# VH-VL binders against Adventurous-gliding motility protein Z (aglZ): the designs that were tried, part 13

Target 1, 119 residues: Adventurous-gliding motility protein Z (aglZ), of Myxococcus xanthus (q1d823r4to122)
Amino acid sequence: RVLIVESEHDFALSMATVLKGAGYQTALAETAADAQRELEKRRPDLVVLRAELKDQSGFVLCGNIKKGKWGQNLKVLLLSSESGVDGLAQHRQTPQAADGYLAIPFEMGELAALSHGIV
Below, E stands for the ipSAE of ESMFold2; O stands for the ipSAE of OpenDDE; V2 stands for 0.75 times the mean of E and O plus 0.25 times the DockQ between their complexes.

## First folded at step 6 (VH-VL; framework fv_trastuzumab)

Design tc5 (from tb1 with heavy chain F101Y; at its last look DockQ between E and O 0.70; V2 from the best seeds 0.00; counts 0 for: pae E 9.5 > 2)
Fold by OpenDDE, look of step 6:
Structure tc5 (fold): chain C 119 residues (1-119), chain A 123 residues (1-123), chain B 107 residues (1-107)
Amino acid sequence: as target 1 above (119 residues)
Amino acid sequence: EVQLVESGGGLVQPGGSLRLSCAASGFTFSSYYIHWVRQAPGKGLEWVARIYPSGGYTRYADSVKGRFTISADTSKNTAYLQMNSLRAEDTAVYYCARVGYKSGWYPGYFDYWGQGTLVTVSS
Amino acid sequence: DIQMTQSPSSLSASVGDRVTITCRASQSIYSYLNWYQQKPGKAPKLLIYAASSLQSGVPSRFSGSRSGTDFTLTISSLQPEDFATYYCQQSYSTPYTFGQGTKVEIK
């Protein structure tokens, strides 16, 4: 199961289509608060997490996930359009790093391949 | 009006170098991928490379890796293709083309193309 | 890499004919498939994107469809200006790959 945290609805649906086609079940969350509610309902295998969320930084949410009850067992793929290659590389060096990173824009094949590599 | 204009093509000997330019206008250059696609005489289309000017995200076809370098100058709205160690099989019309994205995702269609510039590698 | 197998390589048709060109992807590319038209000495022109979406300004006689990994470009009624070479192209992943092309000639 994959939880997609993305405020851009059409983008989220496009990602869901590709991930479902790859055999994953998907759930959608539009905000960090939505994501946290979903995580309490059912633990996913992977969180595809946009860094740029309206209510909280996805980087912070990733850190909270990694420090929380799920720990390092919950995989996170972090997406970002604003941090650039250097920003993602910097976050990768932190103790609460995601399991994968993907710069926006990307080809959907990259999302599928990276998700398969993580889960 | 969206425009892409290639230049820099010409005749070069095997092992030689050439730099192509793609001058873009009529759109926000930093918000789109720029691709190079080539076509050998009488043959089909072959993808060569792409770059996202604002982030420098590049990809190359295996056939040109290590020999070609794609780059962009956002201050000039121009993309470049530096071609080194040229081979006869690199002979082609080289097109630059724009690829946009929608709602954050990358559909990958070439909606605008340049007129192309001919590169001939021959002794 | 993803291979795009396009067929036929060439066909002869008359004005008014229904023309069908097919491409098969070596793996799932979902709807990330585009169609282009190219005339001699000119750059390719986008016709269809996302398998079935008609590009703005393209005549409605052009259409695209998908069935799994099989894609079809259809010209419902061939016009004189439609004699050209057509290419499919996948944009699911890099490297982007094109079909071999289909030359539509006058019968």
Scores: ipSAE 0.826, ipTM 0.928, lowest interface PAE 0.5, mean pLDDT 94
Fold by ESMFold2, look of step 6:
Structure tc5 (fold): chain C 119 residues (1-119), chain A 123 residues (1-123), chain B 107 residues (1-107)
Amino acid sequence: as target 1 above (119 residues)
Amino acid sequence: EVQLVESGGGLVQPGGSLRLSCAASGFTFSSYYIHWVRQAPGKGLEWVARIYPSGGYTRYADSVKGRFTISADTSKNTAYLQMNSLRAEDTAVYYCARVGYKSGWYPGYFDYWGQGTLVTVSS
Amino acid sequence: DIQMTQSPSSLSASVGDRVTITCRASQSIYSYLNWYQQKPGKAPKLLIYAASSLQSGVPSRFSGSRSGTDFTLTISSLQPEDFATYYCQQSYSTPYTFGQGTKVEIK
């Protein structure tokens, strides 16, 4: 099961399509608030999380996940368009590091491969 | 007006080196993937390498990995392809191209291309 | 990597003809397939992106479609300026790969 947290609906659907083709079940959330409701409803195996959400930074949500708010060892793949490779490398050095990172833009095959390696 | 202009092509001997330049204008260079695609005389297109200039995110075709290095200088709006250990099979017109932007991401189509620069590897 | 098999390698046609060119991917690429036109001595020009989306400034006689891993470029009524070589390209995963090309010639 993968929870996809992304405010741009067509991009979220594209990611969901790729991950469903790779054998995952998917759920979507457009905001950090919606993602938190989904996490409270059912724990996924992986959260694919956009840093640039309209209501809250995805880095903050990643931190809450890694602090164990919805259970320990919940996997996070962080996506960002504004942080670039260097900004994501800096976040990787923190106690709230995600399990994987993709700088936007990326190819959808990268998403599938990295998600498989994380879970 | 979006423009990409390649330069630096020429005749070089096997084992030699050459650096290609791709000068960009008319768009925010640091925010687009820049790719190199080559075409051997009378042949089809082959993807070579890509870079995201502001992040240095690179990928290479297996045929050039370890021999070619893509780089970018955002202060000059220019991408480079450093080509080392050149072989006859590297003879081609080299194009630089920009990946199109759509809805907050880059879907991998090349919406603008340069005119190409010819590299000939011959003894 | 993902192999793109393009067919035919060449065709001869007259002005006004309907032309179809096909491209098959060796695995699922969803709609991450693009079509380019290339004239002698020129760089490729984007026609269709995302399998079926027409690039701005491209005439409406060009269209693209997908059925599974099979993709089709159609020119509904061939014009004199359409004699060129056409390439498909997958953009699902690096290395991006191209079909071998289809040369459209005057009959």
Scores: ipSAE 0.008, ipTM 0.626, lowest interface PAE 9.5, mean pLDDT 87
ESMFold2 (binder alone), look of step 6: mean pLDDT 91; pTM 0.937

## First folded at step 7 (VH-VL)

Design cc1 (from c12b with heavy chain L106F K109E; framework fv_tocilizumab; at its last look DockQ between E and O 0.59; V2 from the best seeds 0.00; counts 0 for: pae E 9.0 > 2, grease 18.94 > 18.9)
Fold by OpenDDE, look of step 7:
Structure cc1 (fold): chain C 119 residues (1-119), chain A 125 residues (1-125), chain B 107 residues (1-107)
Amino acid sequence: as target 1 above (119 residues)
Amino acid sequence: QVQLQESGPGLVRPSQTLSLTCTVSGYSISSGYYWSWVRQPPGRGLEWIGYISYSGSTYYNPSLKSRVTMLRDTSKNQFSLRLSSVTAADTAVYYCARDTSPLDYFLGEYYFDYWGQGSLVTVSS
Amino acid sequence: DIQMTQSPSSLSASVGDRVTITCRASQDISDYLNWYQQKPGKAPKLLIYAASSLQSGVPSRFSGSGSGTDFTFTISSLQPEDIATYYCQQYYSYPYTFGQGTKVEIK
């Protein structure tokens, strides 16, 4: 099960389509708050998480997830458009690093492949 | 060193638009960081208005979103605040501030490390 | 929005005294809290970030602690130059919000 946290609806749907095609069940959240609710309800295996969210930094949310009750059982794939490849690489070196990183824009095939590698 | 300085009219009439500019020196606003506006009514606390990022993206406090516009002029190394339809409640000292370095952003740390001196804007008829 | 409530609103202490200010968040904000010092007629100055990390160049008499909803700011030995209003600020979620401030004076 994959939770997609993305404020851009069309983009979220595109990602969901790809992930569903790859055999994943998907849920969508538009905000960090929505994501928190969904995490409690569905307890996904993977969170595809946009760094740029409306109500909270995705980096903060990632940190909270990694520090939280889910432990290492909940994987995080962090997406970012502003941070760039170098920025994501830097985040990877932090204690609350995500399990994968993808810079926007990306090919949908990369999302599927990376997700498969994580969960 | 990094310096920020607010500039703009100190008096605005009700229903008009408050306009302020923050001039940054010692660092290019397009090179990094988020650039915020914070205001403080006389004798009161602080209210975060919003930011414009090094990439030009913006986020505004929902309480002010409908009236706020932030722009930047990278050629002048300036970013600006426009607040429309002002009332007496918008009388405040307005600060521009630098928020969150790229590294801090990635680490999930957000703080204002450099501030302007502040510019008092009074809304009065 | 997350509300930040500081206590007390004001205090007066003697030079050398230990000063403690508390900040309570309306919800769990982990350690995403900053403390600022604002002297009269000046902009706020960052003292503490991430609840307990001392900003570079800030005297060691300043400290912060706490996580979740309750936070504490401490001046171990109050100095005359510490006369100011202190603010907590959360960055757990947008919009950033500040406490109402604590005015610190010297007797």
Scores: ipSAE 0.023, ipTM 0.728, lowest interface PAE 4.4, mean pLDDT 91
Fold by ESMFold2, look of step 7:
Structure cc1 (fold): chain C 119 residues (1-119), chain A 125 residues (1-125), chain B 107 residues (1-107)
Amino acid sequence: as target 1 above (119 residues)
Amino acid sequence: QVQLQESGPGLVRPSQTLSLTCTVSGYSISSGYYWSWVRQPPGRGLEWIGYISYSGSTYYNPSLKSRVTMLRDTSKNQFSLRLSSVTAADTAVYYCARDTSPLDYFLGEYYFDYWGQGSLVTVSS
Amino acid sequence: DIQMTQSPSSLSASVGDRVTITCRASQDISDYLNWYQQKPGKAPKLLIYAASSLQSGVPSRFSGSGSGTDFTFTISSLQPEDIATYYCQQYYSYPYTFGQGTKVEIK
């Protein structure tokens, strides 16, 4: 199970299609608040999380996940269009690091491969 | 050493546009961080106005959104605030500040690590 | 918007007193809370981030605690240089918001 947190609906659907083709069951949330409600209802194996959300930074939500609010082994793949490769590399060095990172734009094959390697 | 310095007129008439510029030294505004404006009416608390990011993306506090524009001039290493249709309620000390989001050093925690000295802008007839 | 409410709005205490300030969020913000000190005529200065983490160079008499909606900031032994207004600030969601401030004075 993969929870996709992305405010751009068409992009979220594209990612969902790729992950479904790779054998995952997917759910969508357009905001951090919606994502938190979904996390409280059901626990995914992976959260594909956009950093640039409109109600909360995805980096903040990633930190909350990694502190164990919804379980210790919940995996996160962070996506960002603004942080760039260098910014994501710096976040990887923190105790609240995600399990994987992708800079937007990326190839959808990269999404599928990295998601498989994480879970 | 990173330094931020506000500049602009200290007096603005009602219904006009407030314009402030923050000049940054010691760090390129296009290399990282978010570049924010925060204001404080005399004797009152702080209100976050919004940011312009290192890539030029903006977010404005909904309480002010329709009246706020932020721009940057990377060649001068400056970012600016424009607040339209001001009233006496917009009289405040205006600070520019660097927000460590998203490129915080170690813990991914977000706070304003460098501030300008503040510039008082008075709105009166 | 997440509203941040500080108590008290002001206080007076003697040098050496223990000072406690509280901050309540209108919703759960986990530990995404900062405390700033603002001395008269100066810009705010970060003292504490992540509710309880002391910023480098900040004296150990300052501390913070709490999670969720209720947070506490403490000065264990008030010093004359601690005259300031103290603000909590949440960074859980946009827009970032500050408490109304607590003015600390020496009796």
Scores: ipSAE 0.007, ipTM 0.693, lowest interface PAE 9.0, mean pLDDT 87
ESMFold2 (binder alone), look of step 7: mean pLDDT 91; pTM 0.925

Design cc2 (from c12 with heavy chain Y27G T59Y L106F K109E; framework fv_tocilizumab; at its last look DockQ between E and O 0.87; V2 from the best seeds 0.00; counts 0 for: pae E 6.1 > 2)
Fold by ESMFold2, look of step 7:
Structure cc2 (fold): chain C 119 residues (1-119), chain A 125 residues (1-125), chain B 107 residues (1-107)
Amino acid sequence: as target 1 above (119 residues)
Amino acid sequence: QVQLQESGPGLVRPSQTLSLTCTVSGGSISSGYYWSWVRQPPGRGLEWIGYISYSGSTYYNPSLKSRVTMLRDTSKNQFSLRLSSVTAADTAVYYCARDTSPLDYFLGEYYFDYWGQGSLVTVSS
Amino acid sequence: DIQMTQSPSSLSASVGDRVTITCRASQDISSYLNWYQQKPGKAPKLLIYAASSLQSGVPSRFSGSGSGTDFTFTISSLQPEDIATYYCQQYYSYPYTFGQGTKVEIK
């Protein structure tokens, strides 16, 4: 099961379609608040998390996930349009590093492949 | 040594547009920092208006969203605030501030480390 | 929006006293909280970020603690130059919000 956290609705649906085609169940959250509600109800196998959310930085949410707020070893694939490859490489070196990273724009095949390798 | 300076008219008539410019010296507005506007009505607390990022991305406080525009001019090393349709409730000291550093952005640590001197804008007919 | 409530709204203390200000968030904000000092006619100055991390150049008599919804700011030994209004500010979610301020005076 994959929780997709992305404020841009059409992009979220596109990612959900790709991951469903790859055999995952998907749930969508358009805000960090919605994502937290979903995390409190059910633990997903993977969180696909956008850094640029409308109500909270995805880096902040990733930090809370990695601190174990919703359980240890919850997997995160972090996406960002503003950080670029170099900025995401710097995040990878922090204590709250995600399990994988994609700089936007990316090809949807990359999403499916990286999600499979993480989970 | 980064310095921020607000400029713009100190008096704006109701229903007009408030326009302020922040001039940055001692550093580039394209240096990976976020750049914010914060206001403080006389005798009251602080309200964050929003940011414009080093790349030009913006976020506006929903309480003001429809009335706010922020722009940057990299050739002049400036970023600006426009607030439309002002009323007396928009009377405040307006600060520009340097927001999140490049490293702190990725750590999720956000704070305002350099502020302008503040510019009082009065909305009165 | 996350509401930040400071207590007290004002206080007076003697030079050398320990001063404590509290800040309560309307929801869990983890440790995503800053403290600012503002003297009259001046812009706010960052003292503490991440609830407990002292900004460089800030005297060690200032400290912060807390996580979740309840936060404390402490001046271990009040000095005359510490007369100011102090604000907490959350950066857990947008929009960033400030407490209403605590005015600190010398008795």
Scores: ipSAE 0.158, ipTM 0.764, lowest interface PAE 6.1, mean pLDDT 88
Fold by OpenDDE, look of step 7:
Structure cc2 (fold): chain C 119 residues (1-119), chain A 125 residues (1-125), chain B 107 residues (1-107)
Amino acid sequence: as target 1 above (119 residues)
Amino acid sequence: QVQLQESGPGLVRPSQTLSLTCTVSGGSISSGYYWSWVRQPPGRGLEWIGYISYSGSTYYNPSLKSRVTMLRDTSKNQFSLRLSSVTAADTAVYYCARDTSPLDYFLGEYYFDYWGQGSLVTVSS
Amino acid sequence: DIQMTQSPSSLSASVGDRVTITCRASQDISSYLNWYQQKPGKAPKLLIYAASSLQSGVPSRFSGSGSGTDFTFTISSLQPEDIATYYCQQYYSYPYTFGQGTKVEIK
């Protein structure tokens, strides 16, 4: 199960389509608050998490997820359009690093491949 | 070091648009920081208005979103605040501030480390 | 929005006293809290970030602690130059919000 946290609705749907095609069940959250609700309701295996969210930094949310009760069983793939490759690489070095990173724009095939590598 | 300086009219009439510009020196507004506006009504606390990022993305406080517009002019190393339909409640000292270094941003830490001296804007007829 | 409540609203202490200010968040904000000092007629100045990290150049008499909903700001030995209003600020979620402030005066 994959939770997609993305404020861009059409982009979220595109990602969901790709991931469903790859055999994943998907849920969508538009905000960090939505994501937290979803995490409490149904524990996913992977969170595809946009760094740029409406109500909270995805980096903060990622950190909270990694520090939280989910442990290493909950994987995070962090997406970002503003951080770039270098920024994401920097975040990778933090204690609350995601399990994968993807800079926007990316190919949808890369999303699927990376997700498969993580979960 | 980085310096911020607010500029703009100190008096605005009700229903008009408040316009302020923050001029940044000692660093580029495109260098990877976020750039915020914060206001403080006389004798009161601080209210965060919103930010414009180094990439030009913006986020506005929902309480002001419908009236706020932030722009940037990278050629002048400036970013601006426009607040439309002002009332007496918008009378405040307005600060521009630098929010979070690139490193801290990627670490998920956010703070205002450099501030302008503030500009008082009074809304009065 | 996340509400930040500071206590007390004001205090008066003597030079050399230990001063403690508390800040309570309306929800768990982890350690995403900053403390600022604002002197009269001046812009706020960052003292503490991430709840307990001392900003560079800030005297060591300033400190912060706490996590979750309850936070504490401390001046170990109050100095005359510390007369100011102090604010907590959360950055757990947008919009950023500040406490009401604590005015610190010298007796």
Scores: ipSAE 0.186, ipTM 0.779, lowest interface PAE 2.5, mean pLDDT 91
ESMFold2 (binder alone), look of step 7: mean pLDDT 92; pTM 0.935

Design td1 (framework fv_trastuzumab; at its last look DockQ between E and O 0.76; V2 from the best seeds 0.00; counts 0 for: pae E 5.5 > 2, grease 19.1 > 18.9)
Fold by OpenDDE, look of step 7:
Structure td1 (fold): chain C 119 residues (1-119), chain A 122 residues (1-122), chain B 107 residues (1-107)
Amino acid sequence: as target 1 above (119 residues)
Amino acid sequence: EVQLVESGGGLVQPGGSLRLSCAASGFTFSSYYIHWVRQAPGKGLEWVARIYPSRGYTRYADSVKGRFTISADTSKNTAYLQMNSLRAEDTAVYYCARVGFSGWYPGYFDYWGQGTLVTVSS
Amino acid sequence: DIQMTQSPSSLSASVGDRVTITCRASQSIYDYLNWYQQKPGKAPKLLIYAASSLQSGVPSRFSGSRSGTDFTLTISSLQPEDFATYYCQQSYSTPYTFGQGTKVEIK
C-alpha cells in the first residue's frame, strides 16, 4: 500500500496510475493534514511525499513520520521541485532522511523503479 | 516563435573533442528540458543526453557516459554538448530538442533544431 | 532499457491509402509514447504525443492509439506530403528509446 501526498491533482493521479500498474494499492492525500489522517486510519508501506505542500513542508512531515510510532519501518519517498538537487542532498544527510528522493520533473519509470526498490 | 539552433559540428579524428551548442529562443529556457538526440547517416534516432538548465538535472545514454557532458548557460539560453574521446560510431547529425514536461505528462520533443553534423573519421 | 519494436520497417502505399504503423514496448509504458515524422535532410516533427493526442497543426488524418504495450499510428488517407519515415518514442524512463523507424514510400 502506498500513500501519495501531492497537492497537484493530475500529478497525483498519474503517479497513482503508475503505482497501481506496478501492483500497489494507492491512497491519495492533498495536504499534510490529509496525510496524517490517512496514516492514522491505516499504515502504508510507502509514503510518496511531495516536499512542497500547501499547509506544511513535506520535509517536516517526513521528519514527523520518521519520529513517529512506525519509525524507520514506514518508508518515505520524497519528491521535490523547489529544493533542487542540493536541497534533496542536504535532507538526505539528516537523521530523519527519507528512504528515497526524486527531483521534479522526473520520468514515471523512475518513480516505479525507486518505489520498488524501497518497499 | 520557438527556435533551436545547433552549431559546432564538423570533422574530427578519433579520440578528438568537439563542443556543440544549442541556442534557444522564443520560450522560457528554464522551464524546459533540453535534450540531444543523434542520427547516424541512414540510421534511426538515438537519445544522447538531457539537461534541465535551471537546476542542472542531467542524464546520459550509456553509450556516451564518461565521454560526453551536457551543460547549459541560462544567461545565454544555450545548451552545450561537450564530446570527448570521440569514436567513429559517434558520427551523426546531432539534434537538440525541447521537452515541455517530464513526470505526469509525457516527455515529447515538440521542437527540434535543424541538426549539426559530426563526422569522426581518420 | 525499454525496447521499442516498430513494424514494418518499410511499406509502399498510394495516395489515399490507409496506412498503419505499429510499435510494441518491451514493458508497460502506459501512454508515454510519441510519434514523429521525418523527411530527408530534416529534423523529426512531432505528430502524436501521449499515445493519442494530436499535436497542434498536425492534420486530423493522423491518429494514435494504444492497446496495452501496443501502439498504432494511423494515416487515414495518405497524402503526397506524407511520404516520409516515422518513429515512435517512449518517454516513460531514461534512456528514451525510439523505434527503428518505418519508411513510407510511394507505390
Scores: ipSAE 0.741, ipTM 0.913, lowest interface PAE 0.6, mean pLDDT 94
Fold by ESMFold2, look of step 7:
Structure td1 (fold): chain C 119 residues (1-119), chain A 122 residues (1-122), chain B 107 residues (1-107)
Amino acid sequence: as target 1 above (119 residues)
Amino acid sequence: EVQLVESGGGLVQPGGSLRLSCAASGFTFSSYYIHWVRQAPGKGLEWVARIYPSRGYTRYADSVKGRFTISADTSKNTAYLQMNSLRAEDTAVYYCARVGFSGWYPGYFDYWGQGTLVTVSS
Amino acid sequence: DIQMTQSPSSLSASVGDRVTITCRASQSIYDYLNWYQQKPGKAPKLLIYAASSLQSGVPSRFSGSRSGTDFTLTISSLQPEDFATYYCQQSYSTPYTFGQGTKVEIK
């Protein structure tokens, strides 16, 4: 099961289509608040999380996930269009590091392969 | 008008080096992937490498990993392909190409340069 | 790597003929398949992207379709300027890969 947290609707649907084709069940959230509501209801196997959300940084949400707010060992694949290679490398060095990182733009095959390797 | 112009091709001995340039104009260079695609004489097309200039994200075909380096200078709107340890099988016309959209969309090559010939022969 | 198997390798056709070229991907690539036309001594030209979307300035006699991992380029009525080599290319995952090409010749 994958929770996709992305505010751009068409991009979120495109990712969901690829992940469903790869055998995952998917759920969508457009905001960090919506994502937290979904996490309160049920635990996914993977959160595909956009850093640039409307209401809260995805880095902050990743940190709360990794602190265990919704259970231990919840996997996060963090996506970013703005952070650049250096910003993602810096985040990878923190205690709040995601399980994987993907810089936008990317090929959808990268999303599928990295999600498979994390889960 | 979108334009891509390759240069720097020529005759090189095996084991030699050559640097290709791809001068871009008519679009926001830093916002698009730039690719190199090659074609050996009388043969089909083979993808070589790509770069996203604003962030320096690169990928390479297995046949060139460790020997070729793609780079970009956004101040000059130019991508480069540094080719080291050249082999006879690297003989080809080298095209640079732009992907059709910036952002997350699929990589299709909507604009190509005219190509520059690299010949690796003793 | 995703292998693209293109067929036929060549065909002979007359002006006005309907021409069909196929590519098969070695795995699912969804709609991330593109078609190019190349004339001798020239760079390739994009015809179709995203399996079925016609590039601007390309005549409507060209069309693309997908069924699973099988992709088809169709020229509904071949014109003299359509004699060329055609390539499919997947953009789902790097390394991007091309079919071997289909040379369309005068009968």
Scores: ipSAE 0.126, ipTM 0.729, lowest interface PAE 5.5, mean pLDDT 88
ESMFold2 (binder alone), look of step 7: mean pLDDT 92; pTM 0.935

